# Designs tried in a protein design chat: VH-VL binders against E3 SUMO-protein ligase nse2 (nse2). Part 1

No score or structure here was measured in a lab: all are predicted.

Target 1, 250 residues: E3 SUMO-protein ligase nse2 (nse2), of Schizosaccharomyces pombe (q4pir3)
Amino acid sequence: MSEAQLKTSLEALSQNLLPGNQNHCSFDFQLKEIDDSIKQVIKCALVAAEIKNNECLDMLDSGIRELLDAKQRLLLMQQSVDTLANKTSENISDFENKSLLDIYTQIFKELIQEYEEKSDYGKYGTQGEYIEFKKTIWHEQNTDGSDFPSMKTFFNVMNTEEQEADEVMVYSATFDNRCPLTLQPIVHPILSTACNHFYEKDAILSLLNPTCVCPVVGCEARLQRSLLKEDEILERRLRRAQEISNLKEA
Positions, changes and structure headers below are counted from each chain's first letter, unless a header gives other numbers; antibody chains are not in Kabat numbers.
ipSAE, averaged over its two directions, is called F for ESMFold2-Fast, E for ESMFold2 and O for OpenDDE. V2 adds 0.75 times the mean of E and O to 0.25 times the DockQ between the complexes of E and O.
Where letters were taken out, [cut] stands.
Atom coordinates printed by the task and the answers are left out, and those that the model quotes come from them; centres of patches stay.

## First folded at step 4 (VH-VL; framework fv_ontamalimab)

Design a10 (from o4c with heavy chain N57D)
Fold by ESMFold2-Fast, scan of step 4:
Structure a10 (fold): chain C 250 residues (1-250), chain A 120 residues (1-120), chain B 112 residues (1-112)
Amino acid sequence: as target 1 above (250 residues)
Amino acid sequence: QVQLVQSGAEVKKPGASVKVSCKASGYTFTDYGINWVRQAPGQGLEWMGWISAYNGDTNYAQKVQGRVTMTADTSTSTAYMDLRSLRSDDTAVYYCAREGIRYYYGMDVWGQGTTVTVSS
Amino acid sequence: DIVMTQTPLSLSVTPGQPASISCKSSQSLLHSDGKTYLYWYLQKPGQPPQLLIYEVSNRFSGVPDRFSGSGSGTDFTLKISRVEAEDVGIYYCMQSIQLPWTFGQGTKVEIK
């Protein structure tokens, strides 16, 4: 392999893995498939939590962690190709007689080492998808409106803070299923991805032209249609909250 | 792969109208809005307006208010920008660019651009 | 309208040297939702703009780590740690906190 051929091959690999290419070798499709799979796992977790199937919940927890690991591996593979391409362009003569696969493998191993050295909390406890997974299960199992606990409670994390005062547990959780616009319980929820507030679908859509300020007191978030999404998990949670509210009133 | 493909270059006389198309592929069209951004020769980027592919809601920049109509055809996954009463200062490359619902990245995928020349 | 002001308007960089572009907004881009609606785009010659950075400091998919965004409120910076030939083009900052969306006037980056 000549230096020119090596450089061309590495540039082609980098281009094929980046968004905006015309071929389906781009990792964008794999990343989207993983995100869609994570959403499906969360939907399954809601059902498993409702029927109190702890074995299924444990399997789903393992599954979402594996999906998050796979996502991180794909991102590091992309970074490894970019690193390889840059390294070759800087000192191409050093690589003329070397295996591209061996060089790639070494770069990938170095990049993934830091991730694999992280604790479970470090890998998953700060990931939005895993937090959503845990919140979904917790809210289904704790229908009395109690606040979702710190993610650290789901991991063996050492607390080094000194407790100097008597612990006063303030449990303040009000499960609010009312629409801020209609002041009625929400039937068809739509979620703001900008502020995580939810509304009756038709009410908020009628307020958009094409933007409005979130009607929740103190929020002031900018809303537009592209930031509003129907959410099956939220719909199910609100229906369950309404059923419990009706039972307590009766 | 996600892409936006625009219609070809147009040459118009002052007072005429132009309708630029933007065909989406590789994603669910109705989950995104479409922005229209123009660039006059040698000048910077200017936002023209936005349309929701979900419900057809629009918002237009004041400079083109009353002369522009944006539409979206969900059956063909195509957005349109119709600009009327063309003036010489409407000469520009017109871009469509998508804006997501799930993640708000701003304008993450852009069309290749449509050159519109307004000359007498 | 929110006015976005970029400095410098142009810069010529020797390959491998760093570059820094400033963007200032006429009002804060921090919304009460906790997000700062500031973006950076690159337009290479003869091409449409491409997203580089969203929400001040987040690199978009496929953007090399030599690009970094920083700032808060009304003052923002885009840095390129080691400029390469492929980085030539016009860089634009943009805000989407308030309609109409507005762009800076652009910064032309050239290689000497």
Scores: ipSAE 0.000, ipTM 0.399, lowest interface PAE 16.1, mean pLDDT 77

Design a11 (from o4c with heavy chain N57E)
Fold by ESMFold2-Fast, scan of step 4:
Structure a11 (fold): chain C 250 residues (1-250), chain A 120 residues (1-120), chain B 112 residues (1-112)
Amino acid sequence: as target 1 above (250 residues)
Amino acid sequence: QVQLVQSGAEVKKPGASVKVSCKASGYTFTDYGINWVRQAPGQGLEWMGWISAYNGETNYAQKVQGRVTMTADTSTSTAYMDLRSLRSDDTAVYYCAREGIRYYYGMDVWGQGTTVTVSS
Amino acid sequence: DIVMTQTPLSLSVTPGQPASISCKSSQSLLHSDGKTYLYWYLQKPGQPPQLLIYEVSNRFSGVPDRFSGSGSGTDFTLKISRVEAEDVGIYYCMQSIQLPWTFGQGTKVEIK
């Protein structure tokens, strides 16, 4: 084919793969669908942990890992499109006799291979969604106020020279379910994503105008409504902790 | 206090490049993406693109695709927009604005804006 | 691209009187997750835009209750029950259901 024909064909293919195309827009919404699915898995995990259904918990663990793999795949696909677009715009002559789709496929394969070669800890152990999933299960099963252990504990990470004994130890701590503002047990929690502290919903919301400093002693995090999220998993956990406390008192 | 602080005004000649910075403070940088939106004198708002501070994923508007690069440095909580091959119609105020990755409220905090003037 | 069309383009109101701004999208903004990705922003003179309303009808933190959003599908309305001096500026609707994110042309609100 002539160079002019190649340039015309390459531009048409590049336009179809560049951001702003209907197909590319679908990636953002697929990512949101995956994120919403992850949230549902975590909610299901709370129920499964409450009734001690270990078979269901194992299935949910496999499921959230698959969702995280799918999410990463979509993110790398978008990155591959961006990389291709930048290379094409900078030097179109480098692509004179090459398929745009073949170049995209090669970029994507290189990126996804790096991800797939990571250990399970590397893939999931540092991801916020998976950490939240594990914390949710742990706190429901360990209502005595024990601290959530290191994520490495769940993956049996071996590092005999560099890993200190204290890095794999399970922390022991007293759980405090009282609101720092009301000094009463929390009934309707709201969680700060900025500092991971939680409060009675109405109390912290009444303090916002439109921002406030975290009321926990020693915490200087600035809070605004977008950083505060209702957490029905935390709500159930706090309610159960209060029920257990009431039983011990009785 | 949650805020985004941008670099100062730039005057460039056609064909030059400009790199605008957006420094975040008062929140967990990796919980949000950063949008870049520009406004030509007397005109409306135009979306330029988005970068995730969580994983570095980007998405650019087709009008600037191939001329723009967005980056984020999590160690300094700073996002950057590098726009190349400047034309006179790139003259605008450029804003950065955060958008939640974990909490989806749209663009809730905006920088003060950076004026970029492209003239010969 | 989804086109966002605002009416009117300019509005002059007496202090304390109501104001209403319409926004129409060329395609539905309803996502399969049940959410509608429509937002309203206010840009005061010499200032960056600020978020007023997210997901059609939800007031952002600190936004006075005199602001309300409504609508569905492709037709949306922002209402100010009693316009005050600090409400002067340009109002923009925006969609984030489909790339690229797009804004309306803006509606200038000023005091008579």
Scores: ipSAE 0.000, ipTM 0.372, lowest interface PAE 20.6, mean pLDDT 77

Design a12 (from o4c with heavy chain N57H)
Fold by ESMFold2-Fast, scan of step 4:
Structure a12 (fold): chain C 250 residues (1-250), chain A 120 residues (1-120), chain B 112 residues (1-112)
Amino acid sequence: as target 1 above (250 residues)
Amino acid sequence: QVQLVQSGAEVKKPGASVKVSCKASGYTFTDYGINWVRQAPGQGLEWMGWISAYNGHTNYAQKVQGRVTMTADTSTSTAYMDLRSLRSDDTAVYYCAREGIRYYYGMDVWGQGTTVTVSS
Amino acid sequence: DIVMTQTPLSLSVTPGQPASISCKSSQSLLHSDGKTYLYWYLQKPGQPPQLLIYEVSNRFSGVPDRFSGSGSGTDFTLKISRVEAEDVGIYYCMQSIQLPWTFGQGTKVEIK
């Protein structure tokens, strides 16, 4: 294929990735629609926080994460086309008898897999839109002058590298106290030294026979009783979170 | 009013044991931990250990491990520190301090202190 | 054990003048929950220690606004904007991120 024909084929592939007609189906238009939807979710979150509708806030949190996933997928599709175009323009003869669609599919597959392997903190915790979403809820629920905490407090982050990145900042009192197994607030915490996740003690011990895989999504750590420890600092943190929650509700 | 009130001064001979009490009032005893901190004459503060009034779990400083026992009686809202095999270097003021859980206050309420003198 | 080092060990200040105390930890006091477990206590002569500052920079209830805490990671500072006679005593920093809880060696503040 000639250089002009290859360029035309890459342009056609780019257009073919857009669903629907040309008037409403460009990448830029779809990104704008996603951004506008995110803004609407944040506006709804402010109202839900005001009336203390936690079920609605949980649904909105899931919704904004889905919108951010859709946005990232769209950006990776654009990146895949750009990568294909750059690679073929340097070595056009190497691709003369190859399926452009197959090459594109492989590039996209590798990029999306890399994204899907990120932790929830890695996917959402560093995104400006998600930070704004969490700040909006925080400021509505914490009118006592408390500073917005590190984004890491909204995720089960025990990674030392990520902790060190934020160590210059001043933090306030927000902590997730829910057990991944019972979906209830933790009363008797136990900490995994293998992966630094924590659970309701009797729930995790009931899963051991004599080992189990960590129930936290994306964690493949193999657990056994010797790796589970009661942690006085964690017990203190959970009690502080409960005390602060009780005071804010009063 | 939240208060921790400790037992009175003790004078002991080397090799004896001492049991210091810390009576809590004005809060829900089982929602907090009690720290024990001592201060030798003219010296700084030294942490000895912690007990959960909720479940009785304890953690002791290595220097006193094997000689100390901390307990909590929920029926009387009283914490105790029992220190055995006393030596002259155990002479200190012993404080109990509530582990603050409200807004991350740390040890926010302290007892008045109990002077323990170990002399021959 | 985490070692807490205070400087200076003592200082004499003229009433109304500022005072500054430094506290350094042998490792970071930032926890994965986003909190930094650093506290400042004042022990007045003949009294038990009293909490001044919790979580680096938050004044405890009833503590005058002339007291301020700052810092992050391993380096922390307590400042008194204008020292009063009632501020005489020994100041201690403390960490509670890792057992055993440890205190600095103390800084004695005296009026000149």
Scores: ipSAE 0.000, ipTM 0.377, lowest interface PAE 19.2, mean pLDDT 77

Design a13 (from o4c with heavy chain Y54W)
Fold by ESMFold2-Fast, scan of step 4:
Formats: structure tokens, sequence, C-alpha cells
Structure a13 (fold): chain C 250 residues (1-250), chain A 120 residues (1-120), chain B 112 residues (1-112)
């Protein structure tokens, strides 16, 4: 095999594994199934939190962590192929006396080892899905006006740099139950999957003709009906926010 | 299976009206808008308008504005296009098409078409 | 209205050979959201149009990899790497950046 043929073969492998390529990738289907499973775990957590079933919540926590580990493993496999393809351009000599599989295996082994050596906080504490899982449980169990705490409160964290970075992200979050269009508390929420902004359902849907631009200042997302979805977790969060608001106003 | 099934062929005289139906199945009807597109014999595709299956809001192409009415019946998951004051140049195959599901697919599911012939 | 112009209007291809269709828009199809609202449809004889390509270069579900789309701004191309008998029909480009949604005149692809 010439070096040119080797490079072409590696590029073909990389293209087949990349999201949005010309061929349907098996990883895309598996990643979607994992994401759907995570969504289902979060729905189950909402119910378990409402009935105060701590044993079930612990099982769901273990489950979502395993799903996140599986997702990361697939992503690192794709990254390993891309890294291998790039190495052919920069270090041709690496391929003179080694098999492609051996080089791939070495790259993957290094990446997965790096991930496995991370603390639980490093693996899960900054993942959007896990944060949403924890927020869903917190808001259901804490109706006394307490804001969602730093993710670090759920982990034993000794790294001050990690703590400082995430503290700004988590503690600075303000949940507003007001609709940007009506300026009133949202009664029937709908979520934009294009930009993650949410609105009073009737108000935003009335702007579609057939499309509109997100009304949130600075957002350029173009919306259409199929991108606007009802979301059970968002509905629960808004109900919780209204309940807390009513308690404070009392 | 996601599908749109249209009503059968119509033959009308100039000045008459025609009402074409488009029955949706396999998805939540109110989550997608419906487009209407026509094609005259041997000619290209022409967009006629759009309707929201959720609230009934409509947007019509200027060429048919004033002669067309689009409606949606959520209880039967059926969209309708009513075209009045028919002329010979309204002779065409009329299609309903669902707006795309993600990433702005355009129109991703089409009905089989309804042939409307306007002749004296 | 945005005018969509296709070239050629008709194309006869020997089976297994490539085909290329051009589509030009009278205005840019790039939205401020960073997306380009251009689509390609195929209408086979006696059938409704079917979506092939969305957002310039993305193949719709079930569309064979021999179809590819490219381009930006106002100039777009649909390529078929090896034309098969089942690819016979009329190809249309479409824009949805501005109402009314408009289509090209169509390109008829036939087998020699």
Amino acid sequence: as target 1 above (250 residues)
Amino acid sequence: QVQLVQSGAEVKKPGASVKVSCKASGYTFTDYGINWVRQAPGQGLEWMGWISAWNGNTNYAQKVQGRVTMTADTSTSTAYMDLRSLRSDDTAVYYCAREGIRYYYGMDVWGQGTTVTVSS
Amino acid sequence: DIVMTQTPLSLSVTPGQPASISCKSSQSLLHSDGKTYLYWYLQKPGQPPQLLIYEVSNRFSGVPDRFSGSGSGTDFTLKISRVEAEDVGIYYCMQSIQLPWTFGQGTKVEIK
C-alpha cells in the first residue's frame, strides 16, 4: 500500500464516521438512542422525585451516568479515527512498519484512559443532560424558594479551578417565568429546539406566517411550527417558578 | 406511516369552485404546517400558500389571493383548499405537502396529487 | 419574488455516466441565522415531487449517496455521480428564504 493509498483509505473511514456525511452512520443511530434514553430517565426522575422515592432516584442517577459514559465512548471512537487520518499528513513515518488498527487502538486507548481517570464531577458535573437531571429533581423537592445550587454540591470536589469556572455558570442562572412576547407569566409553554428559548404557546404560534425570527433580543434563529415543541420538564420548571413566586409575594 | 391522502380528480366549468382535501395520518397533525403547490400540465411547480394546522393562520401567494381559502379540521386531521372563480389556467395537479420536520427540510411529505381540469 | 433559474432545461445521459444541474437565485439564499434555504426535489413520471436535498448539501432520509448538492449564496449545483434508470424525471431547485416559496423551471433528465 502506498502512502497516498493509505491516506485515501483513512480519509474514507473518517468521512463515514463523521456526523452529516454522505452515508448514514451507525453511530448517529446509537447516539440518538442514548439521547432518547437519557430523556426518558429524566422523565422518570420527575415522577420519582414527586413521590419522594429516593431508592429509584439513586438507580436513575446510576443509569444516566452509564448512558453518558456510553455516549462519550462513541464520541471518542469517532475522534480517534479523525486523529488517525490527520497523523498521516503530519507523521508519515508512523505508518511505515505499523498496522492502521494498532495505531488507532493506541489513540483510542489514550483518549478513553484520559476520560476514565476524570473525577465524577469532571465526567458528569458539566454535562448538560446531567445538570438538567439534577435540576429536575431539585426543583420538584425544593418548593421553599431555594435556588438550584452549584453542581459541586453533589460531588466531592477539591479542584478550585473547576469550582470557580462552574460556579459562575450554575449560580448565575436566573430562571424567568415571563414570556418575552406577552410580558406575563407563561401559562402554556412551548420550547424552541432551534435556540432553546421558550414562549407562551399561543403568542409565538401567532407570529408564524409560516416562519418568524426568535423574539428574544440578540437571537437570530428562524422558527417554524415543527421546531416548537411542548416539553414536560420545562412545564414543571415553570409551575415550580410560579409556585415559588406566589410564596415570596404572599 | 406518515402520509397525506388527497381527494379524487375534479372536472369543473369556468367560474365554478373546487375544494380539495388532504387527510394526514401517522403524525400529530397540529405540529406541522401544510403547503399547497400546483403544477399545470407540462409546467413547473407553483407555491399557492400555507396553513397552520394548529391555529388556522394562512399565507397565500399573491396570484391566487382573493380566490383561495385554506382551512384545517383538527378533529379529522384534514386540510382543505377551496379555489373559486376557476379559469382554464387553473387546470393543474394540486398537491398538499407537509412542512419539514427538522433542520428546515422544506416540504418533506407530499400527497399523491389531485387533478383539477377546468374546461367548458 | 426570488427567481430561480436552472440550467440545462433538458439532459440526456448514458447509464452510469455523471450528470450536473445548475441553479441560480436572483438573491442570496443565506439567512442571518447562518443557514442557506435551498432544496432539491425530484419528480418521477406520474408521481409527486420527493425531497432529495435540503439546506444545500444535506441528503434527505433514504436518498442514495450518488446524489450530492453544493454551492453558496446564489449559485448551486446538484450532481449525480452515476445516473441510473430510476433517476429519470424532472429535478427542481427551490428556495424558502422569502415568500412566496419559488421553484426553478425544472431540468428533465432522460436516458439515451
Scores: ipSAE 0.322, ipTM 0.747, lowest interface PAE 3.5, mean pLDDT 81

Design a14 (from o4c with heavy chain Y54F)
Fold by ESMFold2-Fast, scan of step 4:
Structure a14 (fold): chain C 250 residues (1-250), chain A 120 residues (1-120), chain B 112 residues (1-112)
Amino acid sequence: as target 1 above (250 residues)
Amino acid sequence: QVQLVQSGAEVKKPGASVKVSCKASGYTFTDYGINWVRQAPGQGLEWMGWISAFNGNTNYAQKVQGRVTMTADTSTSTAYMDLRSLRSDDTAVYYCAREGIRYYYGMDVWGQGTTVTVSS
Amino acid sequence: DIVMTQTPLSLSVTPGQPASISCKSSQSLLHSDGKTYLYWYLQKPGQPPQLLIYEVSNRFSGVPDRFSGSGSGTDFTLKISRVEAEDVGIYYCMQSIQLPWTFGQGTKVEIK
């Protein structure tokens, strides 16, 4: 009786937190709210960088790190449920006399401890959102044409293996102001919220009928009008790239 | 408040034309496509077509191609569906519906519907 | 055109009882982007359709948690864990993987 109840409860818990059911949708909503908050922090950072308010930038840096920690916590909670379901499927009799909550709590504690033991670089230095945050600040503060430095520069990292990964990223991180459709410099940018690629506005919108697939090679994202938004950070970056290009031509 | 408000009921004779309007408010009109869906009495939903409020691009269901024209007026934030050569089987409630925004898919906001009756 | 087939066509439910509606598509609704373009709508008497579920299992804003969607490929299910009087109406599944967008024939839910 108790063993059957435990198995049923674990199956329900696993199903509710897996992709394709309502509880996973609830987690996806929370993750989206965090992503929206991160985007807002980056927009605030652009303004703070423009007015050179370093105290505000430090506060925003702390804030984006907290949002990334919250996001990771949610992901680890889901992973803990999956781990619990898999363990009990193999050895259900071992769990009959133990609290399901206690078992879950132990699994989660182990996973979160592993995350909390990572260096700041390990937690944030390779995250796309944090890289975008740092690049946004850098480009606003360094309008003289200097290149964005290695992410390791912001963390005082001395580990050789970690430095190698960052150097590879830097070699591939050149900002291209050309539209994948027109092959010309972008004049009126529009950003895909589905895949974070950007295009000449009129060109991409002309392909919608009512949908199209992102034209960037290797990208399978399906686009529709409501996913394509003007982005002020991207607009500023493109204007700066054009100014630098014009200066180098002179 | 995001809202789509449609024109009132129409009674037409076979062979006539009808033009249904759909006025948008509470959002940037050109940031969303508009779908048109109809429902015959006691029947299910049938997609008729789509229009981009930004550039006027359209895609029509084959069953109504040649008889339908969809347009959008950005100055009044209003979409229109003009159906010609009306037949008795065009009797239906016609809905406009905005393409989805949050979570990115589906039709999320619908007009109240416009009843079109084709009778002799 | 993709054909969407719903079962049952009608069901009568005692308040508080669960309800389940099936939707079958004539071909897979999975896109190369990894998403499945399946939606559920509710049309209450005298009202336009309202979005309940998008992308198989995601509840639209304001939709109560008693509604849940599941499925993959060609087989989909909408479940209501405890049917309430306000849930009366006709439920439609819809696909947007291929034009024309198509709907199921509808399932009428009534209270006994």
Scores: ipSAE 0.403, ipTM 0.783, lowest interface PAE 2.6, mean pLDDT 81

Design a17 (from o4c with light chain S96E)
Fold by ESMFold2-Fast, scan of step 4:
Structure a17 (fold): chain C 250 residues (1-250), chain A 120 residues (1-120), chain B 112 residues (1-112)
Amino acid sequence: as target 1 above (250 residues)
Amino acid sequence: QVQLVQSGAEVKKPGASVKVSCKASGYTFTDYGINWVRQAPGQGLEWMGWISAYNGNTNYAQKVQGRVTMTADTSTSTAYMDLRSLRSDDTAVYYCAREGIRYYYGMDVWGQGTTVTVSS
Amino acid sequence: DIVMTQTPLSLSVTPGQPASISCKSSQSLLHSDGKTYLYWYLQKPGQPPQLLIYEVSNRFSGVPDRFSGSGSGTDFTLKISRVEAEDVGIYYCMQEIQLPWTFGQGTKVEIK
């Protein structure tokens, strides 16, 4: 995140970039810490919304935007390193007599500039984490059954076909309340922090010995008890989904 | 805050059994599994097995399979390792260790160790 | 069982000098989920092991930044940029990709 940390990482790459070395840079720990912080901000937003603390909600909104900016910077740093490694391995002679640090810096600056020039809607309005943050606040403040509005209502933006398509994809997502293991509606939910899939608590915990692979088709996440957590947001979402289902079946 | 406290040293004769306890405090006991790891004098670390504090499921290392039983008592937040038919090569310091760290793998909290000496 | 081999088995370091410990696994520790299940522990004299590094390169809470982990596949390295007196002990690498969990034989770090 800091300029000093960036320089240290780049120097390590330039010193050890040879055939046989990994050609990618990993910030998995930092990304996970940011994701955990985002989840905590959303949980705090639920409480702030319940007690109608608008000043706290404004600070949390600022905070989640800063965390998303930080996450994007790490992802772009990683992308820049991977881009440099791929270009160097393909055409080593093209980079002869050039500083790898200078090439990296140019790649990163171009990518970060593109991100920084995006509107607030472009940066945050289409991000799953920010949408969940806004939905969590909305549902707590609007208990009368009103539908969650378009994300555009929270931003001053002109409607475009691309922006509309992104919103439609977000809003058309159906919430499946069935457990992949029991094939029954979930009664006691538990969430995987490794893959964000959720299960009937007793069912998934019965598979741990001490680990198992996520049972959701296509998911290869390794699960352990320490990664499976009860989630207040998920519990509320499942309760609302069940209430809506009951009304439609009546 | 978070800690695992083990029972005191034991001296046993070959063929006897030993039961080591590991009392957890400072966290929700059922949210983590417990690993058992031993260390013979002057030797490295050897994994013995794992137990779920939630449902009591266990997985034992093959070398002790058939001689070890691990249990967990949720009312006292205590895990136990019972090793029977003791041999001189079971002489070791036995550690319990909490499975994982918050949102990560590994063993983040360890008990102080219980010395078990098996001699004639 | 996956065999974990550490080199060297012991090293004596002048305070402030760097130290490097190698760990080699008999099989790749890379899981299909993209993660590498390699850990480093430090056992100080008379104490239980303590976690230093998880998933190859991530420092555990409270671990000084002079410790760094690196590597991939079957070859891993723990580096201490400037060894301090408090760093004396036995260092173990460990894998959690395949049961049983296995440790390296340990590397003893001493001050000259």
Scores: ipSAE 0.337, ipTM 0.745, lowest interface PAE 3.4, mean pLDDT 81

Design a19 (from o4c with light chain S96A)
Fold by ESMFold2-Fast, scan of step 4:
Parts: sequence; C-alpha cells; structure tokens
Structure a19 (fold): chain C 250 residues (1-250), chain A 120 residues (1-120), chain B 112 residues (1-112)
Amino acid sequence: as target 1 above (250 residues)
Amino acid sequence: QVQLVQSGAEVKKPGASVKVSCKASGYTFTDYGINWVRQAPGQGLEWMGWISAYNGNTNYAQKVQGRVTMTADTSTSTAYMDLRSLRSDDTAVYYCAREGIRYYYGMDVWGQGTTVTVSS
Amino acid sequence: DIVMTQTPLSLSVTPGQPASISCKSSQSLLHSDGKTYLYWYLQKPGQPPQLLIYEVSNRFSGVPDRFSGSGSGTDFTLKISRVEAEDVGIYYCMQAIQLPWTFGQGTKVEIK
C-alpha cells in the first residue's frame, strides 16, 4: 500500500464514521437507536412515577445509565478513528511499518479509561438526558409545587467544579404554560424539534405557508410541519403546570 | 415539474443491507418532509417513517426500528433509506412520498417505487 | 396505533355504475384545529399511490368531480358517481392524526 493510498483510505474511513453522514459505515443508526431508547425510558419513568412504582424506577435508572455508557462508548470509538486519521495524515511515513489496529486500540483504551474513572455524578449527573429523567420523576412525585433539587442530592458527592450544572437546573425549573401566539394556557401542545419551543397546535399550524419563523422572542428557527411533533411528556408537564397555576389562584 | 425519482431495483440475500435513494426536483427540498412507505407483494401499504429535509429529524415505525436509517442530503436534494439485516419479509416495493403543505400530513407526490427482493 | 378498517375489500363494477367504499377508524380523526386528518389514495396497477382526497372531502388537484369523500369522527366514505376504466385499482384510506400513519387494508375496484 503506498502512502497516498493509505492516506486516501484513512480519510474515507474517518468521513464515513462521522455522525449524520450518508454512508454505510456511519454510527447514525446506533446513536439514533440509543437516543430513541433513552426517550422511551423517560416516558416509562413518567408512568412509573405516576403510579409510584419505585422498583420499576430503580430499574429504569440503571437502564438509562447503561444507555448513556453505550452512547459515550460509540462517541469515543469515532473520536479514536478521527485521532488515528489525523495522526497518520500528519506524518504518514511513521505508520508504514505499524499495525493500524494496534494504534487504534491504544487510543481507544486511553479514552475509555478516562471515562470509566469518572464518578457517577461526573458520568450521569451533568448529562441532559439523565437530568430530564430525574426531573420528570421528581415533578410527578412532588405535586405540592416544590422546586426541583440540585442533581447532587441524587449522588453521594458535592463537587464544586460542577456548580454550573446546578445553575442550569435552576433556570430550567421554571415552566410557562402559556402559548407565545395566543397568550393563553396551552390545551393541545406541539413541540418544535428545531428549537425545543412549544405552542398551541392550531395556532402555529395556521402560520405555516409552508414555513414560518419561530414566534418566540429571540428565536430564529425556521419551522415546517415535519419539525412539529406531539410529545406525551410535554403534554403531561403542561397539565401539571396548569394544576399548580389553578391551585395558586384558589 | 415536481417529481421524486428513486434508484433501481435491488436483489439481496438475507442479512444484507440495501440503500434506496429518492431525488427531488421542481420544489424547495428543505420545505417538505419525506415519507417512506413499503408494499409487500399482493399486500397493502405500510408506513416506515419520515425525515425532515430541513434538519434531518426522523421518526421510524416500530417494526423496522433499529434496522432503518433515513437521511437527507440538501446539496443534492436526495433522501435515502438504509435498511439493514434484511429478511425475506422485507421483500417489497419501497416508495418515497412528499408531505404536502396544504394537505397537512397528506402525501401529494410519490416516487415511482424501488423493488427490493430478499431471497436466498 | 390507530386501526383503519375498509369495507368491502373488493368490488366489481359495470362501467358507468357508482361505487362506494367505507373506512372506519378505531378513534376520532378530528383535531382541535377543526381539521379531520383522513385521506384517500388510489393505486393503479403498476403505479405508485396517488392522492385523491385530503381532509375527508377535498379533491386533490386534477382529481375528477366524480370522486367525493364524506364522513366525520370515525366513519368515512369514498364515492365514485360513475366508474370509468381508468378508475381500476386499489383504494386506501389513511389517518395522519397520530404517528405512526396507518392505512386501511385496501379495496380493489375492477371492471366487469
């Protein structure tokens, strides 16, 4: 194999393994499958929390952690391939007499070891999906209007280096049940997958011709019907927000 | 005029993968979603999933979940459906279809179909 | 999943005579936006499906006046006032109120 042939092959391999690429070697299907499974776990957690099935919630907690570990492993595999491609393209002659598999294996071993040495809080406590999972459970179990606690309360650690995660959680704890278009409480929610904003379904659909710009102040996302979807978790969160609002006015 | 043109027929062995393309022309590709619908010989229509041509967001039918990947290339106005771990019961004509702006989720323009035969 | 049930499954019609196809859904297809997400498609032999009727009763562009759709809630009907040779094929109803989109099992219309 010549240096030029090796370089071309490594560039092609790196490109084929990038997420979102339209190639057979893409990890898109595996990553999408994990993301879909995580969403299903969160939906199951909502139901389990509603009926107060703690055994099921414990199993779901273990399951989402395993899915997050699998997702990270795939991302580190891609990073290892990219690292290999970059090192060989920078000085391809250094690799003429070496096994590419051995070099890849060493890179991956170093990256996965760094991940596995993290605390549970470091692995899961700062991940958006896991935060959503815990927040969904907490809101269903605490109907008295109490605020969602710091993620650190679910782990036996107080790491000040990760203080920013607590601040993000505080800001995301506020839930507005009003539609930005109608200024009324949402009855039939629809969620934008482009910007994660939500609206009264008939109001936003009436603005599509065939597209529109998100009506939320400061949002420039372009919307079309295929980007708008019904979300069971959002619908139940809106119902809960409405219940709390009604209770405050009582 | 507005049209969707699909790739040619494929014959595959069980366990193989197939990638069907759907090239759009005559409209702004990113303004519409693309649905994939299949039809086994002598059977009815079965929805497989859709993809947004704007941001690549997808939704797949449960029966093919984990074996299918749908993608869209805005530079070539082409949508793709990649189906893996093929079985004999995946033998079907696969259609791509555009969701129409005026018809909500109704499919107003269809590709000509791609026959996929899975046999040993 | 929403189940769509068509009757009859097959229909032989003399040219010029009317035809009627029923479609029933397992739950209401009426949305809060006032629209009913029910569609009719025709698949002619060797061709892809084509949209005939959208939102219960609206004819798609180029569809002849002899086709009409009606119904509400869970019960829908497609009528052809005068069946012609070009109308031969399999007719499908579809709902698009809830993912996954689901089709009826199809009604085969043929000429005697």
Scores: ipSAE 0.000, ipTM 0.377, lowest interface PAE 17.6, mean pLDDT 78

